# Miniprotein binders against q9bqp7, part 21

Target 1, 240 residues: q9bqp7
Amino acid sequence: VPQNWFPIFNPERSDKPNASDPSVPLKIPLQRNVIPSVTRVLQQTMTKQQVFLLERWKQRMILELGEDGFKEYTSNVFLQGKRFHEALESILSPQETLKERDENLLKSGYIESVQHILKDVSGVRALESAVQHETLNYIGLLDCVAEYQGKLCVIDWKTSEKPKPFIQSTFDNPLQVVAYMGAMNHDTNYSFQVQCGLIVVAYKDGSPAHPHFMDAELCSQYWTKWLLRLEEYTEKKKNQ
Below, E stands for the ipSAE of ESMFold2; O stands for the ipSAE of OpenDDE; V2 stands for 0.75 times the mean of E and O plus 0.25 times the DockQ between their complexes.

## First folded at step 15 (miniprotein)

Design j1 (at its last look DockQ between E and O 0.04; V2 from the best seeds 0.00; counts 0 for: pae E 10.9 > 1.5, pTM E .746 < .8, placed apart)
Fold by OpenDDE base, look of step 15:
Structure j1 (fold): chain B 240 residues (1-240), chain A 100 residues (1-100)
Amino acid sequence: as target 1 above (240 residues)
Amino acid sequence: SKTEVEVYIWFEGDSPEELLKAILRLVEKAEELAKKLGATVEVYYLVETYGDRTEVFIFIEVKGVPEEVRKELAKRLAEEAKKLAEELGLKVEIEVETKS
């Protein structure tokens, strides 16, 4: 049980979508300060075993690709992910704010992969927007807040070269999603709250993306795990 | 909750489909064994691909039972993973850690 328990949901905010869907998605800039990011908290609280396995994976990749090949691979993966997020932001943004759509960004297997998910996405409220939890003192940049199949979700878009059909295959991504939810629900920059999460795994080959929907109950379960990771991070930093 | 016993399984193969089968069968076996022993099992996995090869890292957390039972469950899961690897023609590495 977390020592410093805090609710994921804000009872002061209405669960009902405010009738005034903002015509324009929110895009709050991330302010880099002394406050740790969600990503930093998760990375710094990985178990020794998780770190070991990742290092072993890296070593094997270097053996297979060489050092330069591995650097190139890593750079390509990062670039593909970035381009995918940029393309999604462009797609989900209102047409009036669309700068010249680089048509080349839309021609990817990842974009093809998520088409069936995008059909169920509506009511976009935020894109690439910063969240801050003022009490728990962490920040993050969320990909998207929108309705998925009529449910308001924090949506996190991931790229993969291999199938991830189960939420367990997304590793710490569920923790990231609920961390963003909890922060947004208590961030004064937002007038609404979210009760659901969605992780979408897009595939390079254009095969149908896997949506991992997280209902309020599942979000609450992962929220407890997130709080424990945050406490571990905080304790680790006090001892440094 | 502090994890008391963790099982780490690495699979490597050329067929994503076979790797997926291995994961699913291992999860099913873990749940079955956990139920029989009155344990709670949480399974996490990461799939990474490079070239024509795929690696799967599986993390199994065992909770809710005495240390001896957790160790036995970990042992059985390790044995099951070895059998699956042999059956499916996969490479396997297994590590079991017990936190005191």
Scores: ipSAE 0.016, ipTM 0.270, lowest interface PAE 7.6, mean pLDDT 82
Fold by ESMFold2, look of step 15:
Structure j1 (fold): chain B 240 residues (1-240), chain A 100 residues (1-100)
Amino acid sequence: as target 1 above (240 residues)
Amino acid sequence: SKTEVEVYIWFEGDSPEELLKAILRLVEKAEELAKKLGATVEVYYLVETYGDRTEVFIFIEVKGVPEEVRKELAKRLAEEAKKLAEELGLKVEIEVETKS
């Protein structure tokens, strides 16, 4: 139970479309400032158990691939993730801004993997857009806000290699979604709010992506866990 | 004894090539210093991307030597990370924690 509870939803805001739907999704620039990002908070509040479990996963992967193979693997995962997000922003944006790399970005198994999900995505409201929680003092960069099967969601895109499933960098994907949601719902740059989340796991081999839908109740449960992580982060920094 | 020194290094930037270079060079430096000082190092790194920004968290655990040697290794790694960030145009935050 967090000491400084704050609501994830804003009763002063509607989740309805505005009277004039915007033709271009919002893209609020991320400011370079001193307040912590969502990812920084989550990384700095990892328990030794979480680090130990990731280390065991690393050891198993090194046993399977060799040390050089593992270094190549992790470097490729890093680059593929970045390219995947760039490709999705291009696909979901009404403008063609980076022609030099467009063909290479779109030729990914990950992009094939999400095609059936993208057919159910509409009403894109924000892409790669900064959010700030003014009261709780944290910032983030959300991937997408759009309707998925008629429900307005904060959507987070993740990559995974299907032939060898693995634990990703953190166990905290739902916490990222709700932290972005709570920040957006209380950010003066946005006139609407979102009560649902969606995590989409795309696969390198093009297999159909797995969506994980988070309704308002589930988001509220994870919001409580996020507040505890933020409280832990704040206390840790107070003692430095 | 469970005495350990842990170094937490966060790099961030919008250049994946420079971030990768920072990771590789810091790992090489950690292994080089470990060999010179008779230490064992375990290096983990985690990468998170969002939009045109990437954050890299590097966790280094130093074992197998007296506490003062572990502290010296951690100090040198922190200095190397700051140098790398300046050379590569990256932001960096560093935290050193000693466990007993």
Scores: ipSAE 0.000, ipTM 0.275, lowest interface PAE 10.9, mean pLDDT 76
ESMFold2 (binder alone), look of step 15: mean pLDDT 79; pTM 0.759

Design j2 (at its last look DockQ between E and O 0.02; V2 from the best seeds 0.00; counts 0 for: pae E 8.8 > 1.5, pTM E .777 < .8, placed apart)
Fold by OpenDDE base, look of step 15:
Structure j2 (fold): chain B 240 residues (1-240), chain A 100 residues (1-100)
Amino acid sequence: as target 1 above (240 residues)
Amino acid sequence: SKTEVEVYIWFEGDSPEELFKAILRLVEKAEELAKKLGATVEVYYLIETYGDRTEVFIFIEVKGVPEEVRKELAKRLAEEAKKLAEELGLKVEIEVYTKS
């Protein structure tokens, strides 16, 4: 049980979309501050098991690709992910804010992969927007807040070269999502709250993406785990 | 969280479908065994692909297991993983940690 328990949901905020929901998605800039990011907290609090798995993966990849090949691979994966997020931001942004869409960004297998998910996405509230939890003192940059199949979600877009049909394959991604939810729900820059999360795994080959929906109950479960990771991070920093 | 049993399983194969079958069956078996032994299991897996090969790393964390149960559960999980690998034509590597 977390020592410093804090709710994921804000009882002071209505679950009902206020009629004053901006027609334009929010894009709050990330402020560089001493406040740790969600990603930093997660990275610094990885279990020995997670570290072991990643190191083993890395060793195998280096064995197969060589050191330079692995660097190239990693760079390409990063670039593909970045381009995918840029393309999604462009797609989900209102037409009036569409700078000249680089048509080349839209021609990817990943974009093809998520088309069926995008059909169920509406009511975009935020894109590439910073969140800060004022009490728990962490920040993050969330990909998207939108309605998925009529439910308001924090949506996190992931790229994969291989199928990830189960949420368990996403490791700390559920923690990232709920961390963003909790922060947003308690960030004064946002007038609404979210109760659901969605992890979308897009595939390079254009095969249908896998949506991993997280209901309020599942989000609450992962929130407890997030709080424990945050406490661990805080304790580690005090001892440094 | 302190883990009482840690099982690491690596599968390699050319067929993602067979790898997924292995994952599912192993998870089911782990949960079944855990239930029988009064343990709780958490399963994590990573799937990575390079070229025509796919690798699956599976981590099984077992909680609430007495020392005498740890070794038995680890053994059974390892045996199941080997059996699955053989059945599905996969390469397998297994590492077991029973100390917290």
Scores: ipSAE 0.014, ipTM 0.262, lowest interface PAE 7.9, mean pLDDT 81
Fold by ESMFold2, look of step 15:
Structure j2 (fold): chain B 240 residues (1-240), chain A 100 residues (1-100)
Amino acid sequence: as target 1 above (240 residues)
Amino acid sequence: SKTEVEVYIWFEGDSPEELFKAILRLVEKAEELAKKLGATVEVYYLIETYGDRTEVFIFIEVKGVPEEVRKELAKRLAEEAKKLAEELGLKVEIEVYTKS
């Protein structure tokens, strides 16, 4: 029930990408500005229950690992996530345009975890690319736009360690995907639109990754929830 | 009827080590100031990766003291976050909310 509804899809835009060079995915640089990022909107609109649950997670981890053990754990998770995204960008970039492939970067349990998913990924159109919604005034940085099993998707890559949950599991990941999708579909840097989403959770031990496909109907449902979060954010700014 | 002050801090950088140091130092400072001022604080953080950049979000809720003391604590935390960002070569954004 947002007060100012706006469509996620752009009816004037083709869902067929304009392929001027299929070996060169888009990579729009992220610029710092005063309009909020998707991440900031979502984190500032978390309920107090969500925030409380995250603190309990921290306390449980400290009890299990000790303070120094927790520091080491969180640092390693952070670094592994960064390296995973770097490896995926390298793998999904054209081989002729990515001269220095770091062999150590490509050999990890997370990369093994996603191999079955990558077999179904093709037609990469964007990697690590900024998006901006000028009308709704927010920005983001999406991981990937590519075909998954014949459907053009905004793809978000996540890491997880088993059996311990990653802190991001308390965050509403589908809202990130649809926010990026809506921004891309109304961003003049892009000539096409995307109607589907994919969230892929990769595991450190190499266990098969878990894909979560979001068709256009599901994306529309989450888009409504994103608009509510953006509206809540805007009201918070008025009351500062 | 519960009045609260919420502090939101975002650090941004490409060094995981420096981002982690900023989290630890700010949490320690928040707890130190809470003890000195008689406040209760609840501190949370999240880490998000954006390809070649990483953002750390820190949420601090301040309770248990008069509104002016809560605002002073929030101001000191904002000043500490800015100092940490300068020292560690990080970028920082800070917002403070007062709820009635």
Scores: ipSAE 0.012, ipTM 0.366, lowest interface PAE 8.8, mean pLDDT 76
ESMFold2 (binder alone), look of step 15: mean pLDDT 78; pTM 0.753

Design j3 (at its last look DockQ between E and O 0.70; V2 from the best seeds 0.00; counts 0 for: pae E 9.9 > 1.5, pTM E .734 < .8)
Fold by OpenDDE base, look of step 15:
Structure j3 (fold): chain B 240 residues (1-240), chain A 100 residues (1-100)
Amino acid sequence: as target 1 above (240 residues)
Amino acid sequence: SKTEVEVYIWFEGDSPEELLKAILRLVEKAEELAKKLGATVEVYYLIEEWNGKTEVFIFIEVKGVPEEVRKELAKRLAEEAKKLAEELGLKVEIEVLTKS
């Protein structure tokens, strides 16, 4: 049990989306302060198991590709992910529909992969927007807040070259999502609350993306795990 | 310090579908064995492409039972992974780590 328990949901905020769907998604800029990001907390608190698996994978990839080949591979994966997020922001943003869309950004297997998910996405409230948890003192940049199949979700878009049909294959991504939810629900810049999460795994080959929906119960379970990771991070920083 | 036992399993194959079957069957077996022994298991996996093949990295953490029981569960999971690999025509690598 976390020593510093804090709720993921804010009782002061309505569970019902405010009737005024903002015509324009929120885009709050990330302020780089002394406050740790969600990503930094997760990276610094990886389990020995996770570190071991990633190191073994890395060693194997280096044996196959060489050191320079692995760097190139990693750079390409990062670039593809970035372009995919930029394309999604352009698709989901009403204002960017008026700008000359780089049609080349839309011509990707990843964009093809998520088309069936995008059909169920509506009511976009935030895109590439910063969140800060005022009490727990962490920040993050969330990809999207929108309705998925009529449920308001924090949506996190991931790219993969291989199928990830189960939420367990996403490692700390569920923790990232609930961290963003908890922060948003307690960030004064937002007037609404989210109760659900969605991880979408898009595929390079254009095969249908896998949606991993997280209901309020599952979010609460991962929230407890997130709080433990945050406490571990805080303890490690005090000892440095 | 609580002694933890971790099982690391690597499956390699040409068919993502067969790899997925292996994961599912292994998870089911882990849950079954855990229930019988009064243990808790946590399963995580990563699927990656390597040399035109799909490789699955699985780690299983065993909790909630004495060290001897955790070691026995780890052994049985390793044996199950070998059987699955043989049945499905997959390559398998297994490592069991004990952390005190």
Scores: ipSAE 0.016, ipTM 0.285, lowest interface PAE 7.2, mean pLDDT 81
Fold by ESMFold2, look of step 15:
Structure j3 (fold): chain B 240 residues (1-240), chain A 100 residues (1-100)
Amino acid sequence: as target 1 above (240 residues)
Amino acid sequence: SKTEVEVYIWFEGDSPEELLKAILRLVEKAEELAKKLGATVEVYYLIEEWNGKTEVFIFIEVKGVPEEVRKELAKRLAEEAKKLAEELGLKVEIEVLTKS
């Protein structure tokens, strides 16, 4: 139970279906004013159990690959994730064509992995767009806001070399989604709000991606957990 | 006095299907023991693959019972993990952490 509860939805905004799709998705530039990002909050409030698991995994990777090998592996994973997000933004942008895009960027297992998901995505409202929660004082950069199977969602795209068929295996990803959702719903750069979330885990080998849909009730449950993490972060900074 | 008892289990193998069997059976055993003893268990896991090997990291936290019962539950879960590893042809490492 958070000490300072705040609602995820904004009662001053309509959740009614929009009458028309925007012709150009929003892309609010990220402008940091010395407030924490969602990612920083989550990284600095990992549970002792999460830290221990990741530290043990890291040590085993270093043992097998060596420190240089692990650094190269980590760099390659980061680069593939960056390329994946760039490709998706290009594919979902109504102003671009495939002829204007790097063919290597579009020819990847990750992109093939999400094709069946993209068929159900429409009405793109935002791509790679900054959000700020002015009351709770945090900022983020969301991947996408679009309709998925008729439901307007904050969509987060993830790459993975390992199967993650259950939402519990995505650790803090649901918290990231609801944090972006809450920020967007209270950000004056946006005139609408979103009540659903979607986490899409794409695979390097092209295997069908796993979608993890989050309805409003599930988002509210994770929102409570996000508020606790943000509260924990704030307390840690007071003790420094 | 309060003692935190945590069980960390690492399975490694070539077969994702056998690793999933290990996860499911271990979760089932944890729930069985929790029901019998009035405990609450929280199970977290991470599946990672690299260089043709799949690793499953499992963390099990036992709450809501006295320290002696938590230690016995952790012991039984560690024994089940070893049994599963032998049965399914998996490598296993287990660490039980006790803090006072």
Scores: ipSAE 0.005, ipTM 0.295, lowest interface PAE 9.9, mean pLDDT 77
ESMFold2 (binder alone), look of step 15: mean pLDDT 78; pTM 0.751

Design j4 (at its last look DockQ between E and O 0.40; V2 from the best seeds 0.00; counts 0 for: pae E 10.9 > 1.5)
Fold by ESMFold2, look of step 15:
Structure j4 (fold): chain B 240 residues (1-240), chain A 96 residues (1-96)
Amino acid sequence: as target 1 above (240 residues)
Amino acid sequence: SKTEVEVYIWFEGDSPEELFKAILRLVEKAEELAKKLGATVEVYYLIEGDEVFIFIEVKGVPEEVRKELAKRLAEEAKKLAEELGLKVEIEVYTKS
């Protein structure tokens, strides 16, 4: 249990924007400053065992591809992820039309993979937008805030070349989502809050993406785990 | 108590469902054996596509129990791999 508990939800906020909300989703720019990002906190609080498992995966990849092959693979995966996120931001922006988009983005297997999810997405409030928790002192860049099947969610898009039908992951993805949610709910750049999360895993071959919905109760449970990781990070920095 | 045995297990297969079943059954077996032998276990895993990487720590046991747990976990992992049609590799680390 964390020593310095802080709520994930803000009781002074509604999850519904007022009638004068702009039709354009928010896109708060990310600023590099002295406070840590969510991803830095998570990376610097991995256990020895988690690091061991990631190194074993890397060793297997290098055995199969060689050192240079692994570097090329990693670079290509990163580029595919960037293109996927660019395509989604373009598709979800209400001002853009199909003919204004790069045709190669629309022909991606990842975009085909998420089509059934996108049909259930509406009311986009934020895209590729920075969040900051000034009290807890961390920042992040969330992918999307929109309604999914009628529930306003922080939505995180993941790419995978292989199926991942189960939410359980060593990479702390649910912690990342709730950290963004907590920051957004207490960030003065936002007039609303979000109580649900969604992790969507899209596939390179176009197979239907897997959605992983997180209701408010599940988000609260992961929030507690996030607070412990943030406390651990803070303690490590005091001892350095 | 101090960690005395670390067991690494790797599975590979064509079915994500069978790979996840292997994790669940191995975790259940590890906890069962730990309870019977008076140990505690912590299990970590990473799922990447057609591969699963598992790391098990055994705590609070003498050397003889540590060796027995490692042997039984290795045997269970091999049985699971054969039953589910998976490839398996196992490494055991002990304190020197």
Scores: ipSAE 0.261, ipTM 0.736, lowest interface PAE 3.3, mean pLDDT 82
Fold by OpenDDE base, look of step 15:
Structure j4 (fold): chain B 240 residues (1-240), chain A 96 residues (1-96)
Amino acid sequence: as target 1 above (240 residues)
Amino acid sequence: SKTEVEVYIWFEGDSPEELFKAILRLVEKAEELAKKLGATVEVYYLIEGDEVFIFIEVKGVPEEVRKELAKRLAEEAKKLAEELGLKVEIEVYTKS
């Protein structure tokens, strides 16, 4: 049980999303400060076993690709992920940002992969927007807040070369999503509340993406785990 | 709650289908054993190429029972790997 329990949902905010589609998605810039990011908290609180797994994977990839090959692979994966997020932001943004949509950004297997998910996405409230939990003292940059199949969600887009058909295959991504939800629900920059999460795993080959929907109950379960990770991080930092 | 017994299982194989079968069967077995022993298990998995990583946390029972559950899960994973033609590696961590 977390020592410093805090609710994921804000009782002061209405559970009903305002029916009016916002004309423009929010894009709050991330402020550089001493406050830890969600990603930093998760990375610093990985179990020895999680670290071991990642190291083992790395060593295997180095064995297969060589050191230079692995660096190139890692760089390419990062670049593909970045381009995918940029393309999604462009697609989901209602404003024809006068920047010539690089049509080449839209020609990817990942974009093809998510097409069936995008059909169910509407009411975009935020894109690439910073959230801060003032009481729990963490920040994050969320990918998207939108309605998925009529439910307002924090949506996290992931790229993978391998199938991830189960939410458990997404590592700490559920924790990341609920961390963003909890922060947004208590961030004064946002007037609405989210009760659901969605992790979308897009595939390089254009095969249909896997949507991992997180209802309010599942979000609450992962929220408890997030709080424990945050406490661990906080204690670790006090002892340094 | 801190995990006291952790089981790590790696399956490797050329068939994604067989890898998925291994995950599903192992999860089912873990839940069955947990129910039988009055334990709670949390299962996490990661698929990386031709490899599936499964992490199982065992909670809610005395240390001896957790150790026994971990042992049975490891044995089941070996059987599944043999049946499905997969490579398997298993690590069990017990926190005192």
Scores: ipSAE 0.014, ipTM 0.256, lowest interface PAE 8.4, mean pLDDT 82
ESMFold2 (binder alone), look of step 15: mean pLDDT 81; pTM 0.780
ESMFold2, look of step 17: ipSAE 0.000; ipTM 0.261
ESMFold2 (binder alone), look of step 17: mean pLDDT 81; pTM 0.786
OpenDDE base, look of step 17: ipSAE 0.013; ipTM 0.275

Design j5 (at its last look DockQ between E and O 0.64; V2 from the best seeds 0.00; counts 0 for: pae E 8.1 > 1.5, pTM E .769 < .8)
Fold by ESMFold2, look of step 15:
Structure j5 (fold): chain B 240 residues (1-240), chain A 100 residues (1-100)
Amino acid sequence: as target 1 above (240 residues)
Amino acid sequence: SKTEVEVYIWFEGDSPEELMKALLRLVEKAEELAKKLGATVEVYYLIEVIDGRKEVFIFIEVKGVPEEVRKELAKRLAEEAKKLAEELGLKVEIQVETKS
């Protein structure tokens, strides 16, 4: 139970965009500042158990691939993830530069993997957009805000080379989504709020992506866990 | 911290279907035991492919009951994991740690 509770939803805001829907999704620039990012908070507050699991995984990878092989593997995974997000932003934001799209970027297993999800996505309101929670003092860069099957969601895209109906990133990935949601709902750069989340795991081989939908109740439950992680982070900074 | 008994379970095999079956049945057993014993369990898992091999790593925290009950629950989970591994043709490694 966090000692300093703050609501995830803002009753002063509509859960639907204004009637004068924008033709271009929001892309708020990330501002350089000293307040922590969502990712930083989560990395600095991993439990000893999470750290242990990650270290065992790393050691097994190094044992099988060698140190150089592991470095190359992780670099390639990062690059593929970056390219995937760039492709999705291009697909979801028709801009005046549509003819300049990288066709090889759009022809990947990950993009094939999400096609069935993209058919259910509409009303894109934000892409690769910064969020800031001034009261709770954290920032983030969310991937997408759009309707999924008629529900406005903060959508987070993840890549995987193997099936992940349940993945270790779900330890913190739902917290990442609700942290972005709470920040957006209390950020003056946004005129609307979002009550649902969606985590989409895309697969390198093009297999159908797995969606993980988070309704408002589930988001509220994870919000409480996020507040605890943020509180832990804040206490660590005080004891430096 | 509040984490007093930790169970680490590592399934390894060639069949994703059997690995997922082991994961799901172990989670179901953990929730069943937690309800019967009045414990709270938190289950974390990682599914990875390392050099062409499939692995499922499962971490279970047991909370909310006396130490003796936590140790008993951890032992029963370890026994269930071994049973699942033999039934499904998987390799398994199990480690139980107590930190008070």
Scores: ipSAE 0.014, ipTM 0.345, lowest interface PAE 8.1, mean pLDDT 78
Fold by OpenDDE base, look of step 15:
Structure j5 (fold): chain B 240 residues (1-240), chain A 100 residues (1-100)
Amino acid sequence: as target 1 above (240 residues)
Amino acid sequence: SKTEVEVYIWFEGDSPEELMKALLRLVEKAEELAKKLGATVEVYYLIEVIDGRKEVFIFIEVKGVPEEVRKELAKRLAEEAKKLAEELGLKVEIQVETKS
């Protein structure tokens, strides 16, 4: 049980999404400060198991590609992910705010992969927007807040060359999503709250993306795990 | 310090379907054994595709029972993974770690 329990949901905010579709998605800039990011907390509190799995994967990749090949691969994966997020931001942004759409960004297998998910996405409220949890003292940059199949979600877009048909295969991504939810629900820059999460795994080959929907109950379960990771991080930093 | 037993399993094969079958059957077996022994089992997995080679990494954490029971559960899971690999024509690597 977390020592410093804090609710994921804010009872002071209405559970009903205010029916006013904001004409323009929020884009709050991330301020770099001494406050740890969600990503930093998760990376610094990885279990020995997660570290071992990643190290084994890395060793196997290096054996197959060589050290330089692995660096190139890692660089390409990062670049593809960045381009995919840029393309999604362009697609989900209102047409009036679209700078010259680089049509080349839209021609990717990842974009093809998510087309069926995008059909169920509406009511975009935030894109690439910073969140801060003032009480728990962490920050993050969320990809998207939108309605998925009529439910308001924090949406996290992931790229993979590998099938991830189950939420368990997404590692700490569920923790990242609920961390963003909890922060947003208590961030004064946002007037609404979210009760659901969605992880979308897009594939390079254009095969249908896997949506991993997280209802309020599942979000609450992962929130407890997130709080434990945050406490571990805080304790680790006090001892340094 | 709560002693934890961790089981790491790698399946390798050409068929994604067979790899997924191995994963699902192993998870089912883990849950069955956990229920019988009053243990909690947490399963994590990663599916990897590297230059046409397909791998499933599985991590299983066993909690909530005495160390001896956890070790026995880990042993049974390792044996089941070997059987599954043989049945499905997969390569398998298994590592069992005990943390005190």
Scores: ipSAE 0.014, ipTM 0.275, lowest interface PAE 7.7, mean pLDDT 83
ESMFold2 (binder alone), look of step 15: mean pLDDT 79; pTM 0.767

